# Ledger of designs, part 9: VH-VL binders against q55gd9

Target 1, 194 residues: q55gd9
Amino acid sequence: MSNQVFQFPPYYHKEPFFTIQPILNTRKKQFQMWQDLILQYCRYYKIYELDINESIKSNSVLFNNEKINRKLSREALKSIIDDIIENGFAEWVDKEKEKEKEKDKDNNNNNRVLIMWRKPDEWASLIYKWVADCGLLNTVLTVWEIQNGDDSKKQEFHQLNTTILMKSLKVLEKQSKCQTFSQDENVGVKFFSI

## First folded at step 4 (VH-VL; framework fv_pozelimab)

Design b48
Fold by ESMFold2-Fast, scan of step 4:
Structure b48 (fold): chain C 194 residues (1-194), chain A 124 residues (1-124), chain B 107 residues (1-107)
Amino acid sequence: as target 1 above (194 residues)
Amino acid sequence: QVQLQESGPGLVKPSETLSLTCTVSGGSISSYYWTWIRQPPGKGLEWIGYIYYSGDTYYNPSLKSRATISVDTSKNQFSLKLSSVTAADTAVYYCARDTYYYDSSGWDDAFDIWGQGTLVTVSS
Amino acid sequence: AIQMTQSPSSLSASVGDRVTITCRASQGISNYLGWYQQKPGKAPKLLIYAASSLQSGVPSRFAGRGSGTDFTLTISSLQPEDFATYYCLQDYNYPWTFGQGTKVEIK
């Protein structure tokens, strides 16, 4: 097993990348590049939730570049995250706490964001194809088996965040491709052929 | 190292859709913006629009109602479709990489790598 | 849309001459300007970005200057391979717009 680390793109080492650009068209490209970087980094390390305060306090390498002595401000990061949410690749985990604006939130994990490098409909398609390819249509699977079972070990959705998985199953359910139900304190799902 | 090559029909009938593909070789299409530029015979350059490898697009307002740019990262290609063509759309079409350069004032977009261009004639 | 006007539209020069081409923007564009060289039947080639920064591999006889609305491209000692059409491009605001071009012809 090789010990590989995430390879940052060349623009990560450009000082202006860490400063919100004043020209709107340049800022749009800057935000798209930040989205790409954040989503690829989270995909590489299987990070489904980011805490804004924790990332800033810990000088996360994602937002702090020691090579050029530059880092994103908390306000810049929040603006970038808001844009990613608008584009459908993230959601606030705790919206009510974000609205409170509490003064002692340094140790409160209330600025948490769910990161989705694949949208729920894309995960839905991948999961459904796997179920069909493995001959598991019209059989009962549990959410646990999809996430942790031996049959899914080589699939990208193995160990997928439960919230994202449930969103993906809801997409399939709306298409009449599956039905979810409670099974022995677990969530069961049966997938149907179309 | 990185090279771009346009491909597609050289003749399109009026009112039909012009369709071109740009193939990227010697490097990844990922993490770059890609663009189309055209040049009518004997005239200057006109920017058509861009696409980021993730699918984000922007089009010149003069062509927005007719132009569509798409990307296929699995094939390392991006494409241009221009609908309802007329003789005014006769031009050499270029694909190019839209990159940025850093200096002390910030960064600047520039087209650093270009395809050779392909002539598209709109004629009956 | 920002209009880019080049002057002159064409000029005749001899090898060894100093050539200056001007590009004027219809509004302030700071330093968001590039210069491109196009030889007959060939794709354009990037010479200068950010108004004054020389692209890697481009000869030092090419120099760009200016900011705001007024920009120049200078070729300090014209070579045979420099006979071409030159275009400025503003990347300050969408849509990106080119000047109409300046053709540098042999006398």
Scores: ipSAE 0.104, ipTM 0.664, lowest interface PAE 5.4, mean pLDDT 88

Design b5
Fold by ESMFold2-Fast, scan of step 4:
Structure b5 (fold): chain C 194 residues (1-194), chain A 124 residues (1-124), chain B 107 residues (1-107)
Amino acid sequence: as target 1 above (194 residues)
Amino acid sequence: QVQLQESGPGLVKPSETLSLTCTVSGGSISSYYWTWIRQPPGKGLEWIGYIYYSGSTNYNPSLKSRATISVDTSKNQFSLKLSSVTAADTAVYYCARDTYYYDSSGWDDAFDIWGQGTLVTVSS
Amino acid sequence: AIQMTQSPSSLSASVGDRVTITCRASQGISNYLGWYQQKPGKAPKLLIYAASSLQSGVPSRFAGRGSGTDFTLTISSLQPEDFATYYCLQDYNYPWTFGQGTKVEIK
């Protein structure tokens, strides 16, 4: 057929997968399988952020299996996300970007999570290899050009989430492989041969 | 169907690192746990550790300081390195697939597919 | 670590005999127990998972029972291909541990 659809693994259609297992060692394996599923699904659809509440309440197939009439509870999903964060593949969305707090009575629970199916170190390696392969070492690129330029169109990091891209450039800076700097309203970066 | 085949040197000298590779054919390495198990001549089975195809590992505490399991998804392979070997590490080494059986009654792990095994002798 | 003890360590039997092998865990493991058959020079083969569930392709003469600490594997009518060593394995807690094995030998 013409439609491309994510292929769920066989364990997605087993009822116990949606129930947090009572034995710690079994639960650890279950959480690893949930991590794999979430990361692969997000990679397939290029989803960099998940809203926990919306994912649970909506008809999201990621957490709601209509075939077996099973869905992951919010508490179960939060536990799984916490584990993924501990493993370095996710982060709660950064509140540092908000300057003003206009609401006096609402408590903000963390509900939005940044998903990183590749850690910043992996993206860093892929970006640096691409820069080298394209003969762009020792030239200035903008973050926008890396994300949206024609030269990166066939790369997996094309349209990569800006937060993840900046984390990846920081990894390269630590290795002395690039230097970022402000360029008008854009962030510029120069990659070095070492 | 899915088949597993171990490969590596049959003889390793004491204090050196034992290195074995398991090649998966007839199916994808993805979405499964993969395990190493060993058996000294004439003795029983000992679980060494597992790896999930994404790289997550767990080891038998008795071997954790010396054992490293890795996976190469592009080659459909996973490997075992065991450092500082002694004569006590002489064994047949097996790789196996660790599958989960789910039903309404619960959850269980089992090793449903095994390689043929490879004998590693540690001797000078 | 959970210690798994099998009984007997070996037994002699004839084709057609009923064979029973026991496995005891040093602590409760619910039904997180598998049984494996190993023939000389070959890799082990999964027979039973979750204490009592028969693996697809395994003959119905093999049956597992038990929960908690005491488990049994029975072969209701021993066949020539059943002469082998049998191992139990607990997968309740890490490290996963095997019993020492029970060798079923021809009389």
Scores: ipSAE 0.048, ipTM 0.644, lowest interface PAE 6.3, mean pLDDT 87

Design b52
Fold by ESMFold2-Fast, scan of step 4:
Structure b52 (fold): chain C 194 residues (1-194), chain A 124 residues (1-124), chain B 107 residues (1-107)
Amino acid sequence: as target 1 above (194 residues)
Amino acid sequence: QVQLQESGPGLVKPSETLSLTCTVSGGSISRYYWTWIRQPPGKGLEWIGYIYYSGSTYYNPSLKSRATISVDTSKNQFSLKLSSVTAADTAVYYCARDTYYYDSSGWDDAFDIWGQGTLVTVSS
Amino acid sequence: AIQMTQSPSSLSASVGDRVTITCRASQGISNYLGWYQQKPGKAPKLLIYAASSLQSGVPSRFAGRGSGTDFTLTISSLQPEDFATYYCLQDYDYPWTFGQGTKVEIK
């Protein structure tokens, strides 16, 4: 438990925030404000995936404001998420490609979303700087060690979502700053001096 | 008691890039939209574009190919760059805050706080 | 882009007069309209938002009316400090567009 709680912005307590605005100009600003709120909330609690149906069902405080008795409809939330995806800060989780075996949720396709408050290129820069600063260039690291090792405990990417981490390593590979490879069914990575 | 102040060179040569900075004091730049507006001598006001504190921008289509707005939240500043300037770009440049007003009819925006303006002359 | 036309372009008035200026949008903008006052050499100042809502600190002699395409700003009893240029601004759709301005001059 933390002594800190997320501080919602003042507009979160205004009734129109929870109703999709009919005027395009106002709606664009509303959607940007929702994006900001969702990304900041997820960053604060280190939430990398949201389940839309579960968030609605559980009356998540992110989408349900009990103080003013207002909540986003599922349709409104989906529209907002689609906009965030178009802006590059989220992606639908494809359970079939991830080999997820949950048959009970066939109707829930496109209900889990990956949230990226930092894009893969930003994580790539942070990870590479850490590797260089710790003198780990030209050393073999595992993805597990980057995520859960003692050396990364103070880094923002400690316990970073594996999908986002792999995307970030691909960014570095394109820059010739690392090479990923299989190592005893774990992903290994070697970072290079440039 | 939020205040805005523009800064930058008062004279720019034709074909060069105009660069202006707006410094926000007395409050945080976070969670607001920030805008640039200009006024050629003896003429009316023209909106240039906005930036949300997270970096999202929108530009007046008439200036989109030349204008770039950026934000530096650590310095509480946002900036305008306008490339390939001509004498037609001579104007007083204002920065302003775009704020929200809420009522039962919905959402309305207005520019509630303005900088004092800075004159930029494009001349050789 | 939405075009905003103000009428008149200028007017002459005396202290104590009732002054009305109009703003017309080229298409319906509901109540997404603001009024701004600009004195020579100074930045514009917000007077009215949402067509009819008075900004905090602005004297009650200023009043906005209208919806759709036709809007008015009225100053019920003109004061010496009110001699200025007034601009309307639509915030209905991008790009934001101002009217050309109405100059209120001493008669």
Scores: ipSAE 0.206, ipTM 0.693, lowest interface PAE 4.5, mean pLDDT 88

Design b54
Fold by ESMFold2-Fast, scan of step 4:
Structure b54 (fold): chain C 194 residues (1-194), chain A 124 residues (1-124), chain B 107 residues (1-107)
Amino acid sequence: as target 1 above (194 residues)
Amino acid sequence: QVQLQESGPGLVKPSETLSLTCTVSGGSISSYYWTWIRQPPGKGLEWIGYIYYSGSTNYNPSLKSRATISVDTSKNQFSLKLSSVTAADTAVYYCARDTYYYGSGSWYDAFDIWGQGTLVTVSS
Amino acid sequence: AIQMTQSPSSLSASVGDRVTITCRASQGISNYLGWYQQKPGKAPKLLIYAASSLQSGVPSRFAGRGSGTDFTLTISSLQPEDFATYYCLQDYNYPWTFGQGTKVEIK
């Protein structure tokens, strides 16, 4: 019975945390700490996508510390996100394929990022174990049932972002543990015994 | 008050793997970097490597091929394994917290809390 | 790797003396330098970070100076508990490297 709020780590209240450090050693640690903060914050609030421009413009508490009057610049945040992507915990969201004729000359670069506080391989393992434990191997499930069904409501992957879920199912497909198929507007999946 | 305690065998045979554990008490292992440092008898200090509580590691290049640092957040512990040991690996092994300090607009690494150290002798 | 050289390797002093220990880096490290005190049979203790910032709880008789390649640790009035070995450490670039130590002994 608690009204819970995310607790920021002590380094969040240090002014240099919000300025890209010039020394490579310190910057690597700074970026690891930003990765940790972003992933833990997103996990706490179940945030799977961040809009970089909106986060900066709205002074999101994640990137703006009013207590010490410091905030990340957009360029600093982009550098941190690029590092998180390199580490496999995020990727840019392709909202629409841009035609060569209509490329924006102004800033229409990627501004939405998919946040994966668990990698697809980890989600794949959790989902497969649940399917096996519930006796659902060799039956057909829909992606909707995995995300929103009553049987998954106590699982961490309940309401999991569809893009991350599909990536996780692809991991299982490569292991010959499931096969996905399209049925109308729904995606079906059948999970197999080893 | 945060305290660190090393544990593991005090004697290891040449060519075997040295395995040590550091237990963190009085505070959480989360959101900190943790490090291993060693000191051969009568000699100076040598940094071995660090681990961030989420699993990211960095090692002294002189030991990277043999050293592995791991963390178990559920037990509030982190560990060092050093393979293919020789007599040159005989040392007191310390675990320490790697804390950042703010000064002059920059972050500085410093080891603010240390375990008492554990002597590991490599001998047949 | 950045080599840290301390001078002297040892010195003898009496209670009340002013003691100065030097540390030289093989390349510029700005002010990314710490000083540690190690008493016989014990773990090292942080004295100074960022070349000149005194750690909380450390007596004011300890002072660090320097930037770039040349650094000093001064103990303005040596006390009985100060007889120990002192190490500098650069945190500028990996691997982090310690000086070889300076032993402060009773005269």
Scores: ipSAE 0.194, ipTM 0.703, lowest interface PAE 5.3, mean pLDDT 88

Design b55
Fold by ESMFold2-Fast, scan of step 4:
Structure b55 (fold): chain C 194 residues (1-194), chain A 124 residues (1-124), chain B 107 residues (1-107)
Amino acid sequence: as target 1 above (194 residues)
Amino acid sequence: QVQLQESGPGLVKPSETLSLTCTVSGGSISSYYWTWIRQPPGKGLEWIGYIYYSGDTNYNPSLKSRATISVDTSKNQFSLKLSSVTAADTAVYYCARDRYSYDTSGWPDAFDIWGQGTLVTVSS
Amino acid sequence: AIQMTQSPSSLSASVGDRVTITCRASQGIRNYLGWYQQKPGKAPKLLIYAASSLQSGVPSRFAGRGSGTDFTLTISSLQPEDFATYYCLQDYNYPWTFGQGTKVEIK
């Protein structure tokens, strides 16, 4: 962990990767490769939200390749993110969280994006299996216990982003596999056998 | 069955520009990297540079000041120009395709299809 | 630039022999190495890519091994059509560089 670095795929070092391809079929493949890279990178570093303006401003290595002197433009990145959202692996964060001190007229209010390398239904399945395997069905758990408790320490969803976790619990709730309830101090959830 | 064929003058005078064209047949030039490689008589191979069909290029630094590679997708051709030639530029010039493409995820790079080569002699 | 050194520069062998050619990089190149065969008067032909992956249509008697700085090409049972010059190529960093070649000659 401490001395680990993400290993970029070879296509990351190809100049055309950073230029939106003009032929539709080639562009589809290019966008799939960008999706794979972004999701793999975010999974590696446990990054659940990206700020597009900060990524561009800071010359993030994810979008700026100094070795070949190529970087993704803000417009290209937004097009790629829109495609990832259409595929169900990302969504724009609440606009109130993104509100700038200056008002925008260029429709640049969506700058922060939630990244989901696993969709909520996959997390839902993993969480439910863990609850069942640990004998915790028909007991009350808190969201904090699922994210930070000792029993979940070896699970992939340990420290999972709260928004993604809540989406995953809603998936289970629709399947009648759990019931969530909120109080001022915490969010509780009870899981059921079906 | 993709095939490559080099064409251009076999004799170039010192200080002039060497100009070669590679014609791609049996498949599209699109979605691939295309390269030039040369071999002086009795010597080894030297990579000159490449071009992606969209126009992005990269060159061997030893030749970068003199070499220009361009592509014409409408004619299914790519070309090499090497300026200010000397006797040291006498070589067989090959064009080749890099197997890498977006369409096949053919990583890593390797030159899977080659032209037959064309000898260019630099002499007065 | 990464220098690629091949050894030996030439060797003499008989049909049926096992032949090994080596290629050494001046710095680590992971598995970014290919092997090419060139017969007199002909263009080079790709044999191996990614250090150990056999190109389609190439006989299984050709095998590549190695990672980092030291690589080998082995021909397990030399055939008459295998007498040629062999080149390694690193595609790790620009400029891409070839070794100087190893000539496999008939005994």
Scores: ipSAE 0.086, ipTM 0.604, lowest interface PAE 4.9, mean pLDDT 87

Design b56
Fold by ESMFold2-Fast, scan of step 4:
Structure b56 (fold): chain C 194 residues (1-194), chain A 124 residues (1-124), chain B 107 residues (1-107)
Amino acid sequence: as target 1 above (194 residues)
Amino acid sequence: QVQLQESGPGLVKPSETLSLTCTVSGGSISSYYWTWIRQPPGKGLEWIGYIYYSGSTYYNPSLKSRATISVDTSKNQFSLKLSSVTAADTAVYYCARDVYYYDSSGWYDYFDYWGQGTLVTVSS
Amino acid sequence: AIQMTQSPSSLSASVGDRVTITCRASQGIRNYLGWYQQKPGKAPKLLIYAASSLQSGVPSRFAGRGSGTDFTLTISSLQPEDFATYYCLQDYNYPWTFGQGTKVEIK
């Protein structure tokens, strides 16, 4: 199973990597390295959402290095995730706006994060190119066909997270390159030649 | 200017524990990694392990079962204990400061200040 | 563990010579390599870190090159104080490992 094991970079085995650095410039470099690692790991395993509390509690290898006996604190991980969000590579998964009163535990707020190793505009470009290359401009496709169809099987966006896909289609829609329309539980999209 | 000085017995009997202390002067032990390296007579260098000033350690797997590194920040010292010694443990033992340097490509470790070394002979 | 092999094990040279010693890693280590100089009876001294970065205070005649598995240390014009044993060290993965050393002797 040699091909199915993620290879951690060497800095993953350095103790200071797991401790928030006090000097701002050093911390910026550290956060960039954490971003690179998280995005590479999620890309390798096709992980589009992380549950922060579960990752920390289960001692996920992404955030816990047993070899050097070091792990990120939840607070450190939260800070890193906030930085990744500001850089445009992640978003907190929205709960409904309505608050659940006292049943909302502190740990439930900002618990799940959407990971985007490619930003929606990059996915948008890949999808549009595929549609054009397959001669499907000016035809109607379903979201299901883009994600699960046989024609997209060899594309990197095959099985792409629906939220990320919809964000990517919105990018194309703003460029007048497609129009989405909803039919109950099915979403159709027509891509236009520019 | 940082200086390191090893101290401890120069002769240890087989099966006993060798104990060495490194005293740091001219700078604080805090915020750095500190390491032990040894060199058997006429041979090359072998890394033993490190300690972060907070107490976290990592050891060369070949020595892990016998080696213990500890730090005393109040005395600006760190120490090595190596148990169950044999003649193969005869070596000059060096302490050194382990500095990490980092940029976008990685975290690099290097040893910028070394003690002068102390010879430990294991003999009956 | 990553094995570091130096070549040659020893060499003889004259003052003013250009000397090159090589270090080979048993697997890719990127640029996680340092070079250390050891004079008889003395502790090793850092010359180069991150494969090519010259330590402050080290003469510019010392230069490190390489990436991956193959690395070199070059002394462009050997001086009397450069007769020593040189060691490479990989800091890519634990345990950190040194090469066996290259002894630079006067001809």
Scores: ipSAE 0.000, ipTM 0.468, lowest interface PAE 14.1, mean pLDDT 86

Design b6
Fold by ESMFold2-Fast, scan of step 4:
Structure b6 (fold): chain C 194 residues (1-194), chain A 124 residues (1-124), chain B 107 residues (1-107)
Amino acid sequence: as target 1 above (194 residues)
Amino acid sequence: QVQLQESGPGLVKPSETLSLTCTVSGGSISSYYWTWIRQPPGKGLEWIGYIYYSGSTNYNPSLKSRATISVDTSKNQFSLKLSSVTAADTAVYYCARDTYYYDSSGWDDAFDIWGQGTLVTVSS
Amino acid sequence: AIQMTQSPSSLSASVGDRVTITCRASQGIYNYLGWYQQKPGKAPKLLIYAASSLQSGVPSRFAGRGSGTDFTLTISSLQPEDFATYYCLQDYNYPWTFGQGTKVEIK
């Protein structure tokens, strides 16, 4: 268990980091540190979704430190994730799937979370700049081509999660910078000069 | 080694906005809290507020309505704006790094690195 | 806000003396207390965190004690470079508050 490619910060090896702190100012800082760690880890390994139950059951190194024999409880992790969601860097996947089920509002069955180390508007800016720089304005691209095409191979958004990409394209649509439409089994998008 | 340096006007007129910048060198602004502290001439220290490198802030309630702290990670800088100044705002302003220390009792905040301080005089 | 009161406000001492400075919180703050040294014209310097933990690079003659409401900073054998103003700071609850300072002067 000594092989670590991702460099964990020093506070990851301190026992209090894995226990929710009782004092509000200390807890606020603890939660910011957990946010930083989760987002940096997910960015490093290109992880866009976390399964909370799977992470806990498999003793994911992100939430289980075998060196100091400490791990986050499921309850602690959910509190941290809720804070990250409030800050705009994550969303429950189950909320999107069950949006129409008002009677389930009392059930906490949320287990999958979308992780966004960049917010949709940041991805939108990166994608639009790339389209403009490559001379692709006023042409039709597919979502698949943006994610997997040779032209995007060197871009950070290459292999970007589809949900995050679609959210980013909606940001651009609101700015009148693109229009999405169905194209057979793919979603097409045309980007406009403004 | 990490060093902090304050910069900004040494004289501000009453009712105007005081604006100071802290430049971080020798290390990254990321993954730390950054704070502003002031000291009126011949008096003690007063905590103004902090900012986390991601933009989250907290302020001394006595200054919250007038104080704004911002961070620019691309320039490795964070800044303080204090509006509607009066003579009571005349002070040496320090920027500092706010770090965590851990022991058996838990977490403790401390200001481990400080700028040299910059005197701001509020006068006509 | 939590009020921090230091005593004495000033003291005179000679090199080699044992100096004790007290800091009292208006309510319990556990061990969420730091001590800072400020020399004339200079920025403060962290000496002690968590009431009793010595900051790296600070001489072992500095020691902090206390918990709850009553705290002390002791300099076991005062050196010429120790003549300064000392401040305590509680970081238990916002806003963070400093004591008024204790000036240690040459006798």
Scores: ipSAE 0.006, ipTM 0.495, lowest interface PAE 10.9, mean pLDDT 86

Design b7
Fold by ESMFold2-Fast, scan of step 4:
Structure b7 (fold): chain C 194 residues (1-194), chain A 124 residues (1-124), chain B 107 residues (1-107)
Amino acid sequence: as target 1 above (194 residues)
Amino acid sequence: QVQLQESGPGLVKPSETLSLTCTVSGGSISSYYWTWIRQPPGKGLEWIGYIYYSGSTNYNPSLKSRATISVDTSKNQFSLKLSSVTAADTAVYYCARDTYYYDSSGWDDAFDIWGQGTLVTVSS
Amino acid sequence: AIQMTQSPSSLSASVGDRVTITCRASQGIWNYLGWYQQKPGKAPKLLIYAASSLQSGVPSRFAGRGSGTDFTLTISSLQPEDFATYYCLQDYNYPWTFGQGTKVEIK
């Protein structure tokens, strides 16, 4: 609890940053800088999902710079998000809800995106180390306890988005470091020593 | 102000891997591109490659098969590894910051801060 | 890759002279060109970015001009500390490429 505010990088206040650059290499640098900004901003405020249409309609400070009177277009933002997805730091949430066949809808668009400033592999390592350090190997924990329990209160993954957490647990399962299972309303997980 | 300093062995044997580290001080490694440039004795400058602090890299095609650039944000360092070296790799190696400048045509990049350079000799 | 050719490869001049160095790109690079000064035993130093913009702290006697394929660096009144090798660099397309350098020597 302080009057902390996100510190925007210097390039955020440069007019060309908000216009898709016509030269390919310049545009690639521009897109990587947008990736950096979006990931840093989301990490700072613990934002795991962005709604593209809502962000643009609300004139989110992330995409609208009032100081220089420049705003990122929806089309530009969509292109940037697609690039972030290709780089493995985001994925479409709404795509999961869409059917393989779509009858007469025609204009269905993905507009909610999962933001991962840490990839699932990195979260997996942090969680496993915590479990080992707390002497919780070979015991059963719930996903709720990992996210909201008192023992995880000081960990970076406290209140981690459930989708990202489940992806991280799948990484550990592939490494034979845990096994997940259904337990009542909650998903249970048992972590193994290696 | 921001300063860069190269470090690593000054002598490398043919066929081995050349390894150099650049330490950034007086500022954060975040939000910038970082680059390696080399200069053989008495010759001109050759760009090796860059890394963005997030880990994204690009390399000169002439060196791409042998060069690897990595970044360690916790140490404020980035590094170059060049495998299978020969006498042709003898050069002064510089690290530099790639910064953004605004102009009316768009984005323009320039190397505004350089390390002092470190001579690497490839010899048996 | 874009080839950068400088002319002349070397020149001799006296303090107070006006010196002009040229740089030609093998294809159009708009204004994505920088000029760097390198003194013996030292790292290069940025003088000009975006073909014509003077880097902060660089003396006003240095001026860059040009666009597309043809560029010049001028030193309006050469000083003793200006004897160095000058390089142009295109930042239009990867790989980034330097000119071969122009050595400015005392007469």
Scores: ipSAE 0.006, ipTM 0.539, lowest interface PAE 9.8, mean pLDDT 87

